VHH binders against Mitochondrial mRNA pseudouridine synthase RPUSD3 (RPUSD3). Designs and how they scored, part 9

Target 1, 326 residues: Mitochondrial mRNA pseudouridine synthase RPUSD3 (RPUSD3), of Homo sapiens (Human) (q6p087)
Amino acid sequence: LGVRPVPEDAGFGTEARHQRQPRGSCQRSGPLGDQPFAGLLPKNLSREELVDALRAAVVDRKGPLVTLNKPQGLPVTGKPGELTLFSVLPELSQSLGLREQELQVVRASGKESSGLVLLSSCPQTASRLQKYFTHARRAQRPTATYCAVTDGIPAASEGKIQAALKLEHIDGVNLTVPVKAPSRKDILEGVKKTLSHFRVVATGSGCALVQLQPLTVFSSQLQVHMVLQLCPVLGDHMYSARVGTVLGQRFLLPAENNKPQRQVLDEALLRRLHLTPSQAAQLPLHLHLHRLLLPGTRARDTPVELLAPLPPYFSRTLQCLGLRLQ

## First folded at step 4 (VHH; framework vhh_gefurulimab)

Design c3F (from g19a with W53F)
Fold by ESMFold2-Fast, scan of step 4:
Structure c3F (fold): chain B 326 residues (1-326), chain A 123 residues (1-123)
Amino acid sequence: as target 1 above (326 residues)
Amino acid sequence: EVQLVESGGGLVKPGGSLRLSCAASGFTFSNYAAAWFRQAPGKEREFVSAISFSGSTYYADSVKGRFTISRDNAKNSLYLQMNSLRAEDTAVYYCAATPGYEDFYSSHEYDYWGQGTLVTVSS
């Protein structure tokens, strides 16, 4: 006699256990060395220091696959001489004992997000996985699940966010701008119809812990999608200022207010987070690629799940707000 | 109809040069980021170079200093100037374009692809 629970759908649901220490109060992260928040890369890293940090960030190794928990702020690609994930792959490969086969990027999140990066020392494995992700994207099957903390609570507990987005060069900065009712001409001019799924996992202190699954790829899609829900991501210093409030009512500001500016948090939230306004202006983006689904060894097998633990600053934010990821 | 058509491939000796062209049609190329990828026989598709819609350029480490990516929005064209060619540069070269991206390295971020042009570096 036994009760076997039915395996949960891997879309939203089952998550890796996270080590969390019970605490009655939130502790100020404060400055520690070269970083104000625990888990951020130090400023002005050397090439060797970056390789050491990435080696320490390995969360899984399975055959040719190496999975990293990428720190926030690390770009994947860049100009010659720029320190990026791509630029240190040869040194990282050597540090991990790989012979003539060097690591290549299979999937990575953007600079401002943290979380899963999938690397492969086998070109054939990388090609197979890239094709899998491409086919999943085109079939609208979610393979990536992000965790985000939002300023504000979405009106619905879950749903779909659809928006037509374009990149626009405004006053020397490339910004993602929503477009209403795009025409065929707009689409041919670079406007892309984007789609994300969201689910509210927990709420507390006027904030929400949200799971986000992008079904399209576009620069800053998840941050802009949450802005369109009037619930900007904590640490979003690019788009959060487009959400205004009058007499407790939130609304989206016009496109002319789409210039980046440091996020300003209300006094109650600052007290809850034990942050000064100056520290809040340096808050890292609370957007973390938490889960990736890989194909099983056979086509009909259940997907394999990869999980990246939340960075320490993210976990601190959750604890301060009374939010729990399970 | 959205199309990307590559040309300029061929047989070249080690140390030689080739210029690849990609002609875009059916969409406003100037609003798209564009890239070159390559695939050798029996190998995966690998990133070579990318150019943003604002003109910022990115290169794979193996081609830095040897290859130059450029675009001509008036002609809806993307170019790759390849110098100091090596045997390991032998591959089918693909042109790709996307209106949105998170990074330039990942082939799955590109929405439009050409059919490819073969480059053979051999004596």
Scores: ipSAE 0.224, ipTM 0.644, lowest interface PAE 3.8, mean pLDDT 83

Design c3R (from g19a with W53R)
Fold by ESMFold2-Fast, scan of step 4:
Structure c3R (fold): chain B 326 residues (1-326), chain A 123 residues (1-123)
Amino acid sequence: as target 1 above (326 residues)
Amino acid sequence: EVQLVESGGGLVKPGGSLRLSCAASGFTFSNYAAAWFRQAPGKEREFVSAISRSGSTYYADSVKGRFTISRDNAKNSLYLQMNSLRAEDTAVYYCAATPGYEDFYSSHEYDYWGQGTLVTVSS
């Protein structure tokens, strides 16, 4: 549900808790060749079908502000002729009755993540929100909270992850690469010092449900930050190979020698998830932009909370692992 | 010091063409993705076009087929070729650069910005 629901006991200081998912209630998957994971966009979607899917993904509408729960795998922007969120905004605007007020993107997660997308039919509202996000980032105040399921449990229950990152073109792909002790010259050559906050919400079956709050913007930052914690995100087929294991001991492998490859999960985890290795190789990235904080109407007002429900495959994973979002 | 300087703006008639340039200095431009944004008087800054480090290009629907973004890393320059200009293309055009990005359309992801160059489309 997009907007924070009005709980029966709602009030200042009243805690609303997320729906519980009982342990041991997950269903076994059928053969992957028969069906994709539940909640993924169909392959070879038409332009009209994409618009219909996005209309169904609207979680909130308040004045000019339209909030979507973007499916995993949908690019926000792309090449001419490519079906992207950006490319269908005119049709989406028309389908929502906004004939002369075209939607524009205020904030979205990248292609591989799922979750909240803020759209506005009012340029002034979009500008105000973008200034708010920029100011919050400069002040190191988190506005976005992602949920992720990690392979492995972070050593600390919460903390900060700091890493200098650069974007490199390696063997035909653009990859995010950590840089140790960056020089001033490195910074001028495109290395960026990045920062994320993390908190472990729940643990089970050798996995963790973590909340991630990026305080800087960089391609694949959250995936790489979890790799640096030796706890790659489930479904991370780009960066998980940089975490090696010998006799149960995890360690970081060099990016240049560990090319992207389908994530391999251990036998115990495959059994818990009721997946074959082949099915696990198709697992979508379990990284979801779950919550965004927007400014209140007045300076003294509390921030407005926007929430995007987890996609079905993500909820199934939590169910299988006995993890609960709290 | 790091800077981006736009040039090439001016007055042009509807249906005409303009080529905008952006000169980067003080950093290794070839390691950055770059974009053009525009802001019309009294309106929000909007995405126009972006180009990745490898040369992949992206366009706002309103300019698709009319505008072409390109880069010349040897000259540390970014270009925007604007054809079939319309009155609604009237705006201050800004170039922007970032070493890393999640989405090209989002102005808050760009670390460096130029001062802007005015394009007026009028008869």
Scores: ipSAE 0.330, ipTM 0.687, lowest interface PAE 3.4, mean pLDDT 84

Design c3Y (from g19a with W53Y)
Fold by ESMFold2-Fast, scan of step 4:
Structure c3Y (fold): chain B 326 residues (1-326), chain A 123 residues (1-123)
Amino acid sequence: as target 1 above (326 residues)
Amino acid sequence: EVQLVESGGGLVKPGGSLRLSCAASGFTFSNYAAAWFRQAPGKEREFVSAISYSGSTYYADSVKGRFTISRDNAKNSLYLQMNSLRAEDTAVYYCAATPGYEDFYSSHEYDYWGQGTLVTVSS
C-alpha cells in the first residue's frame, strides 16, 4: 500500500510514519560480488533490460495510476537515441498489459535522484494531477518530500533555505549557481528565487538524514540548497566541491569551484561506510523522492499519501551511519 | 510584465496544417525552456511538446512525427508546426516557459503561461 489519506498541507510534523530502516552495521559483502551499491542500474543496459528493470520497479497500481520507484541515474527525458524512462514508455506500457501509447509521465525527479515516478494511463487523470501540483506549488503547500543523507550536520534542526539560482553553461555542462542579491534585471534574465523546507530526522557519524520539501522548482535546487547549508548530499559529484574545509571548518568556495568534481569523503567517513576512495567516487546521489501527496478522487477530498521505499544502497548507508528514517 | 501571447489558432479540416506562435515579452526568453500544453473541451491539460534553451526537443507520443516545436530567440518567439491534424487534436493550446526544470512533461514546473489559443479540427 503506497497511498493513504493525509492533511492537505502535509508539511513537517503532519506526515505519517514510514517503513523502518535497517539499523546498525553495514553490509560489507554478499554472495552477489560484494557490491556496496545494490539497487543501481547495470551499465550499458539494453532497451529490453531497462523495461524489465522498470517493470520490477512498479510499487503501486491503482486505477489509471502506475507508480515507479525509479533507480538513480535513469533520466526521465533525454536526447534522441538516449535510453530514458520516456523513450521506453511504449514498451513499458505493453509489458503492463496496456496499449503502447497509454502511459504518460505525470511527475518525476531528475536523473540523479531516485524515487517516485507517477505515471497515468488516463490523460484526464494526468492533467488533473498536474493542475493539483501547480496550484499547490503556487500556494507554497509542499506535495513532495525527499530524503537525503548529507556530509555534515545542518546547524538548525529544521528551517527554510532561500536562494536565488540561475543556470550557467560551464565547460559544456549546465550548472546551477546561486546569485547574491539578484536585481530585477537578473530575475528577468532567468534568475529565480527558490525556497525549500528542511528537517533533520537523525544524525550520526558526522552525517544527517534530512527531509527536504521544495516549494519552488529549479534544476538541482535541493543539492545546491544543501551545499549552501555547507552540508552537501552524499554522492553529489556535481556540486559538493563548492564546499571547502580548512582545519575542520567548512565554507563556501568562490565561483571558480563551480566545475563538477567527484566528491571526496574524509577517512573517518570512508571507514564508517566501508568504502575505498575509488568506491566513494562512484557513490550514487543519496537524494530520494520518498513521499508525494495526491488529491483525492474528487476535488474536495483529503489528499492521499504515496510512498516509495529507499533503494538498497541508501538503506545500507543509513545502517552504516546508524541513522533511522523515523 | 512577463507575458506570453499565443496566436495562430483556428478552424482546420482533418489532415490539414496549422502553425501556432507564442510571443514572449518582459523577460530574456533565450534563458528559458518553453513548452506547449493543450486542453480539450471537457478534459484537463496535457503535455504536447517542449524545447530546452539549448534547442533539445521533446514530444508526446501522440504528436511525434506530426508536430514540430521550434524557437527563435532573436524574435523572442516559440512555434508549434502542426501537420496531419486529427479531430482529437482539437483543444486550447497554451504556451509555457520556465527558467529551471527537472523534466519537461510536468505542467507544475512552468512558471509563466499564456492565455491559450483555440484549435478546432473539424470537417
Scores: ipSAE 0.374, ipTM 0.717, lowest interface PAE 3.2, mean pLDDT 84

Design c4E (from g19a with S54E)
Fold by ESMFold2-Fast, scan of step 4:
Structure c4E (fold): chain B 326 residues (1-326), chain A 123 residues (1-123)
Amino acid sequence: as target 1 above (326 residues)
Amino acid sequence: EVQLVESGGGLVKPGGSLRLSCAASGFTFSNYAAAWFRQAPGKEREFVSAISWEGSTYYADSVKGRFTISRDNAKNSLYLQMNSLRAEDTAVYYCAATPGYEDFYSSHEYDYWGQGTLVTVSS
C-alpha cells in the first residue's frame, strides 16, 4: 500500500515462521464467503473498460513513475489485436494526463500472477531502474517479494530453491521443464540455472503462506520452484499435476508424462475454502507480486518500498485458512 | 562462447529502407526469445521489437507498421526489416536474446547482447 522507506537489509520482513494462526473463519454469508472470486477481471472486457480498470488499479504515482496493482489473468504482451496491458498503454497514458512520453513497462509479472507493475513515462528513468534491478540481481540482493499460498507445507521454514529450467513446446503449449544435471551444451541451447529464496510466513490447514524472492528471471519460475518443493501454488492449473500423492505422501512426477490439467484439491481443503470441486478448478493463481524495492533519492539512501495490496480472492483464501501476512 | 554480431547498419535517406541482421554463435535462436533495442545519441536504450521462442512478434508503437522482425532458424539469424525510415530512427541498434522471460520490453531480462550497429537517417 503505497511507498515506504525500508531498512538496508530489506529481507522478508519481521514475520516469524513459527506463527500458528487461530483457525480461520471463512464465513459463508459474510463479505468474503459469498464472493470467492472477488477482484477478478470481468469476462469480455472492452478496451475502454480495461483502461478504466487499470486507472483504478494505480497504487502510486511519483514523477514519471506509475505503479499498478495488475489483476490476475491480464497478459502483459500478446498477439496483434489482443487486449493486453501493452496494447492499452497509449490509452492509459492519455487517461492519466500524459500527453507526451507514453508509459513503458519497467517491470511486470506474467499473465497468471497479480500485483505490482512498474511503468515509466520517462525512458531515462526506466533505463536507470532496469540497471538497478540488474545490479541487485548480480549482487544476489532481491528487489521483488511475491506472496503465494501453497497446497502443502514446505519441509524447511526457509531456504533457496535452485533448478535448471528450459522452455519446451508440448502439445501446443509452452511449458517450463526442469533439467537434471545440465551440460554446457544444454546451457547454450536454452537451459538456465535459476534461483529463488523462500520463507514460510504462516501455516494452517495443510497450506502455507510463503514469501518468494526470485534472483533469476525465467517463465513460470516461482510456480515450478514450488512444485519442486512438492508444494504447488493454489490455482496453478499448469504445473500442479506434476505433484503426485499416494496415501498422503507427495512425490514429483516427470514433466513429459504430466500434461497441464485443472488443479484438484482434497475434500478437507475444499471444505475449509468453502468451494466445490468445480469452483476450485476455476481458482485464480495465488501468486502476487506484493513488494518491490526501488533505489532511494540519493545513492546512499535506504531503498524505497512499493506495496500492492492482496486481491480480495487472495485475502479470502488467507481468512479461510487462518493465515496472516501481517 | 556465446556471441551476437549485428550487421547491416549504415547511412540511409529519410523514407528509405534498411535490413539489420544478427548472427548468433554458441547457441540457437529457436530456443531463445530475441529482441532489438536502440539507443539514440544522448538518449537511453529503448525497446524496438521482439520475437518469442514460439514466433510471436511485438513492436514499439513508434515502429509498428514500418518495421518487421523475423528469424531464420536454418541460418541461426535474427533480422529487422526497417521501412519508411525517419530521422528519429537514428540510433545504435542492439540485438539481445534470453532463454527465459516475463515480458519482452524490459532490457534487464535479456542475458546476451551484441555490440550494436549504427543506423543514421539523414539526407
Scores: ipSAE 0.332, ipTM 0.693, lowest interface PAE 3.7, mean pLDDT 84

Design c4R (from g19a with S54R)
Fold by ESMFold2-Fast, scan of step 4:
Structure c4R (fold): chain B 326 residues (1-326), chain A 123 residues (1-123)
Amino acid sequence: as target 1 above (326 residues)
Amino acid sequence: EVQLVESGGGLVKPGGSLRLSCAASGFTFSNYAAAWFRQAPGKEREFVSAISWRGSTYYADSVKGRFTISRDNAKNSLYLQMNSLRAEDTAVYYCAATPGYEDFYSSHEYDYWGQGTLVTVSS
């Protein structure tokens, strides 16, 4: 038990009790122990169950705009017959009382990320916002801010990450691979120069809470950019194995080691997170689209901020590591 | 040189069908997301449909259930099967492609564009 400063309106001798969160309370145990992390979508969801989950995930509704806090693991688009956000938009629109099934995706992150999804029932509004986001990105004015928890602490507290990236098919898996000094021929083969801004918000237990702002669009850009900083995102089971450690020193492994592997965390971090190695292998990607800036009602007005709350598993990770989102 | 060449446009009656093709050359098409856009006289360019390098598809609400986008990477080609055509589908249709794009939310993220093919739906 500890004490906080006494509130002046609480009276003489009144103390707010401060108790450090018990370590054991960070672990999920009991009848539902097969799913150690709260906030994940159940496997084997029906279409109707997904619609119910998405209706419950509405964080804002203003005019034609509907904002969702998308759970990790739900793809936005997919092949015909796949259960995706896009595939259930008609049912979601109906459940929200919309007469016409005009909800379309304005902005969202990919399958593995959680967080903001901006939908519009008005095509003109969607087009205007998409143009705004593209213009802002081309002007290097970030509109999307992701929160990530990294294994390791970036050497700089903030900066720009620039990398040329390509898609490559390796052992039956499609991966994002960095390319050094791309030629004109490489650009024609699909190599794209990518840019992200990063800022370290907090550090603790060898980990960092990082804000990431992409200024280009490329598959898995943010995960790969953090790998290039030698600080892979927690739960990154696709790219984290590219970072090796010898005697506490981190380095990028050769391209031959680009094969996906479940992320392995050191014993100290496992202890801090109150996870077994097998539980850590199931850790969801800690990459969350937390904030979107929308244009103000007038051109001169300050942008309007949309925020998505962190998933429960993400908040648990922050609490276990002693990290605070500002 | 990078080229996207559209074909298959023409005059068709309401309720009819057309299949548009886009031939890609000068780059590795299989690594690119591709899309169809259209522009009617006096209007802004409008998103129609997109397909990722993985084969994920996305459609504008106005064409969903009537249009089908597909790709053939072996032939470096993109297709748009248009069924149940309406007068409001009359437009110049453009093919577009961009590398590494996994999402289709912004209709303006495409790096390469074709010159367009005219589709007229009338009596």
Scores: ipSAE 0.469, ipTM 0.767, lowest interface PAE 2.4, mean pLDDT 83

Design c6D (from g19a with S56D)
Fold by ESMFold2-Fast, scan of step 4:
Structure c6D (fold): chain B 326 residues (1-326), chain A 123 residues (1-123)
Amino acid sequence: as target 1 above (326 residues)
Amino acid sequence: EVQLVESGGGLVKPGGSLRLSCAASGFTFSNYAAAWFRQAPGKEREFVSAISWSGDTYYADSVKGRFTISRDNAKNSLYLQMNSLRAEDTAVYYCAATPGYEDFYSSHEYDYWGQGTLVTVSS
């Protein structure tokens, strides 16, 4: 993985659409066979084991910048005493030979997603990058591109997903809930109009490989946006239950009546993925921060591209479904 | 109109204490996550502390154990209690807020910002 120059606006309209024939297939899994979830952090990791895993996850290092490929399930921030990326930054800094220079988080994806985390040992560099990301967001220029595998194929090959979202505390869980036709009062009470771009890059076996570019920041935005397209992300055990199906016809169910539950996949998809229902209930969220655009060294220079390779379980899913990124 | 106004900055001696306030107006503050960032002269803006919509608190390592973030939703206010102040805490302190959140440490995720209040820890 290297850093490459790219156009300042890397919107989906600048990319050719590619579809390829399936390249082989994954093997049938069993309890002692293939490991469909290779690349996940072990449960009950020690602090030292987490630091070792993160050091091994470094994908790029240039001057004060350290880029990680964060495993799924690792929170960036958390309660005091909780094991998070932020809590181990001092040990990670020491492990990377950065004595007297502690890493700070510049950009990261949420706990449930995997992929790029941008760290800096230099406060000046971190601030420059944060200003770049803030300016790009305000100008609605995408800087982050996620890869996701969806259950179902979006009706359009690309487009915009717009939704007003709010956080609601339901039965001890903070959930993202869509709001229809928000009033000015709703906006002032924390409802936010959100926007994402999506592009279908490949389809197969009733699933799609999609690229997602969020243009607003909101908790679980990309998962909820795909639910609104009737194509929940594979491994989405929080929001996938809001998509119902009757005789092959998909429809949205109210968030209030459809609490988080382990995602259920149909028999044909289970066969394709070589998973049992119980294994599918443990499927990690297939949402990966794949690409970040960084500013060039000078203001007028071409932006630089950072890429994080897909985790092994994600790549296995793509192989099973005959999907290719590109 | 969403507005954040900081106050409480001033000159304080090393080892002293200071309480910063941030008054929110034009919105229901209790539904927003809020944070304090600071920028020292000639340096870049850095994270200090954040408080989630549900009240969970987060701190930069340099201030952990010395600073306490809190909110009073009835008064639409955010506070930063700063104890055991050091010369390196000298900075302009900014209040920030955002509905919905992914990461509390990234300034680019905050939608609303105040103008800042200067804290000087004795020369």
Scores: ipSAE 0.454, ipTM 0.767, lowest interface PAE 3.0, mean pLDDT 85

Design c6E (from g19a with S56E)
Fold by ESMFold2-Fast, scan of step 4:
Structure c6E (fold): chain B 326 residues (1-326), chain A 123 residues (1-123)
Amino acid sequence: as target 1 above (326 residues)
Amino acid sequence: EVQLVESGGGLVKPGGSLRLSCAASGFTFSNYAAAWFRQAPGKEREFVSAISWSGETYYADSVKGRFTISRDNAKNSLYLQMNSLRAEDTAVYYCAATPGYEDFYSSHEYDYWGQGTLVTVSS
């Protein structure tokens, strides 16, 4: 499940998609009201407890390379004193027997997403892998595949999402905002043209299981790209409110209404997910870095595939909606 | 025109200190993440340190505890305070900036680059 060779130029049409189907219909895994969703980090973790959780989340180890299945909600970086993946790397390194060789982050997704995190105790290995990922991205060769569950079904079964994005600092939070027809001045002020590939894997109950492959790097890119498709990701409490609905038709709200609001799901979807509105407001972001392609050990080796299992809450959502990751 | 101009490089003895500066012009620097990379003769360009637009800092293990990155958005400037310099720190140091910062470790993700400033650590 973990690491296996795949074709180097694996796009959506060339990816292996054979996975065991979930067994059974949507079954609740205990009460949701007074406990976190299954698979989330406990509240108020100590440094030692976080290190233990991360050690338990190791999905692969090969030489200096350590791969984690990061839980949703764990920031990679943060303020001094904040518990983040980066802040506990020395302790994690020691717990894994790496004493003199501190782990460094090669690749990780943002705080709100879950999934693969690639760490290396060897700086040369880290550098080589980072160059590989960036070169592949410039060559428009996907190396990262995310799984997402969307509220709504994209109009096309697959395609490219292109958008110019900028960061705005609003009320103490940094928000990603799309920009139409960016001017030269906009580019100089930090607007970046971004690109993602998407593919609808399955649909059910007005929702879709979507694979997303980012070909550029920008904060919250995949969440905003799905908003631009009028299909916000389930659990997206930052950007989902930018999609409005009138008489069953969806549209983007104007930029002046870009303030974060907890996601509101319709009654039919709440019933299907077995959630109250209050529980849905606490739903973790259903965006998971599921697959990474790594270069082989030797120059002409085929790429190696790393896979991270979906978190329990994500798998539950798929079962409730009748969706299968293929 | 977008420009990043490095300064402060020079010859220093082992154990000495240097402060590198990078002056940004032609863009809104405060909206960009910024970084220092270095390249020794015959070697690949390597990450040294980065700072997000919010001021969060990141360091390569080889320089952690010895180097300090900082920014002054009012002056559109980036700094690298280098202490306890070693012969292995000898390289051309480059200033870089990018509006996106999720993958700040990769030199290929930086949109703007300076011409570099040479730091030589020699007895």
Scores: ipSAE 0.116, ipTM 0.558, lowest interface PAE 5.3, mean pLDDT 83

Design c6T (from g19a with S56T)
Fold by ESMFold2-Fast, scan of step 4:
Structure c6T (fold): chain B 326 residues (1-326), chain A 123 residues (1-123)
Amino acid sequence: as target 1 above (326 residues)
Amino acid sequence: EVQLVESGGGLVKPGGSLRLSCAASGFTFSNYAAAWFRQAPGKEREFVSAISWSGTTYYADSVKGRFTISRDNAKNSLYLQMNSLRAEDTAVYYCAATPGYEDFYSSHEYDYWGQGTLVTVSS
């Protein structure tokens, strides 16, 4: 349950299909005052309530491995006193019948994304998995597959996104900024050449359901890679403003002149999603770590697949747009 | 050539203190996140502490309140002040660095590694 053997170099998965289907219909989210985005963590959550929510988010438990479906907005690491996945691991460990310091984080989706978090109660298992991920990354074999909904449809149905990225501190915010034609000196100054694979799974209502496989690690890589495709991820309030539109034509705006702002969706898309502009400004990032490939039990065994179901708000967005992940 | 060189390891009695240093060369250290990992004899490598390029610090629960990570970008150096040392802190300590990284606890995300310095806590 939730774990499926697949070939080690399976790519996006053998059953991924491009599908065109009739427009879905989307019903309004209940009476006035109902939460527009089901599946988000409650505001002002206590430490105990967070542990309970994470325990309920366990999607698989096999031997020393514990797999969570992390809600959007929960940071993995943070400052002392901040509620993060890492800060509540001792309580979570105890809630699962383990010793206080038994669980460690092997791999997780970041704060803004939702989806798979891989934990281990065995240091040897964690180390083996870390080595597997390192080896796969160096061999350019994807182990993580994200699902995203984009505002706009990529021009190509699949391909590679390559960009040199750097972190820059602009007006109190750390931003990921692309660098054209990076030199050797740029690399030594913290610029990293990044690579992601993408595949369009479905399209509808001017939006796309996209699978993304990062082959490098960099803050906000997938969000910025989609911005560079002129198709920002829905709920991307950091980088979507870098995509400008004039008479339906999209173009990339300079980073220096376009500071982060809440994402603005066109009127047709707002109607389709049954959202006001104010509600759309609170839209969670539609970027979900859906699939992880793990090594098999023995060295030559087929890799195993871990899957995290989409959060309810994500599934609702797909229904409203007539998109299907199958 | 990118290089990280650890120093400051040695033998210390329980309750003692040590300060580890990591000297970075061949790259602009101030633009990199940096971390300390350790590996005890016969054990797996584990996260100890990390510091972002902006100075935000992170600690493993086993060392919180006892260890302090810091950086000096003018000297291209990373430090780990270790207080109230315990026998279970005995390990080879590794310095690691990576550009543009946010999740500091995972060893597979660090691009550059030092050779390690041995810390032995024994009476």
Scores: ipSAE 0.384, ipTM 0.733, lowest interface PAE 3.3, mean pLDDT 84

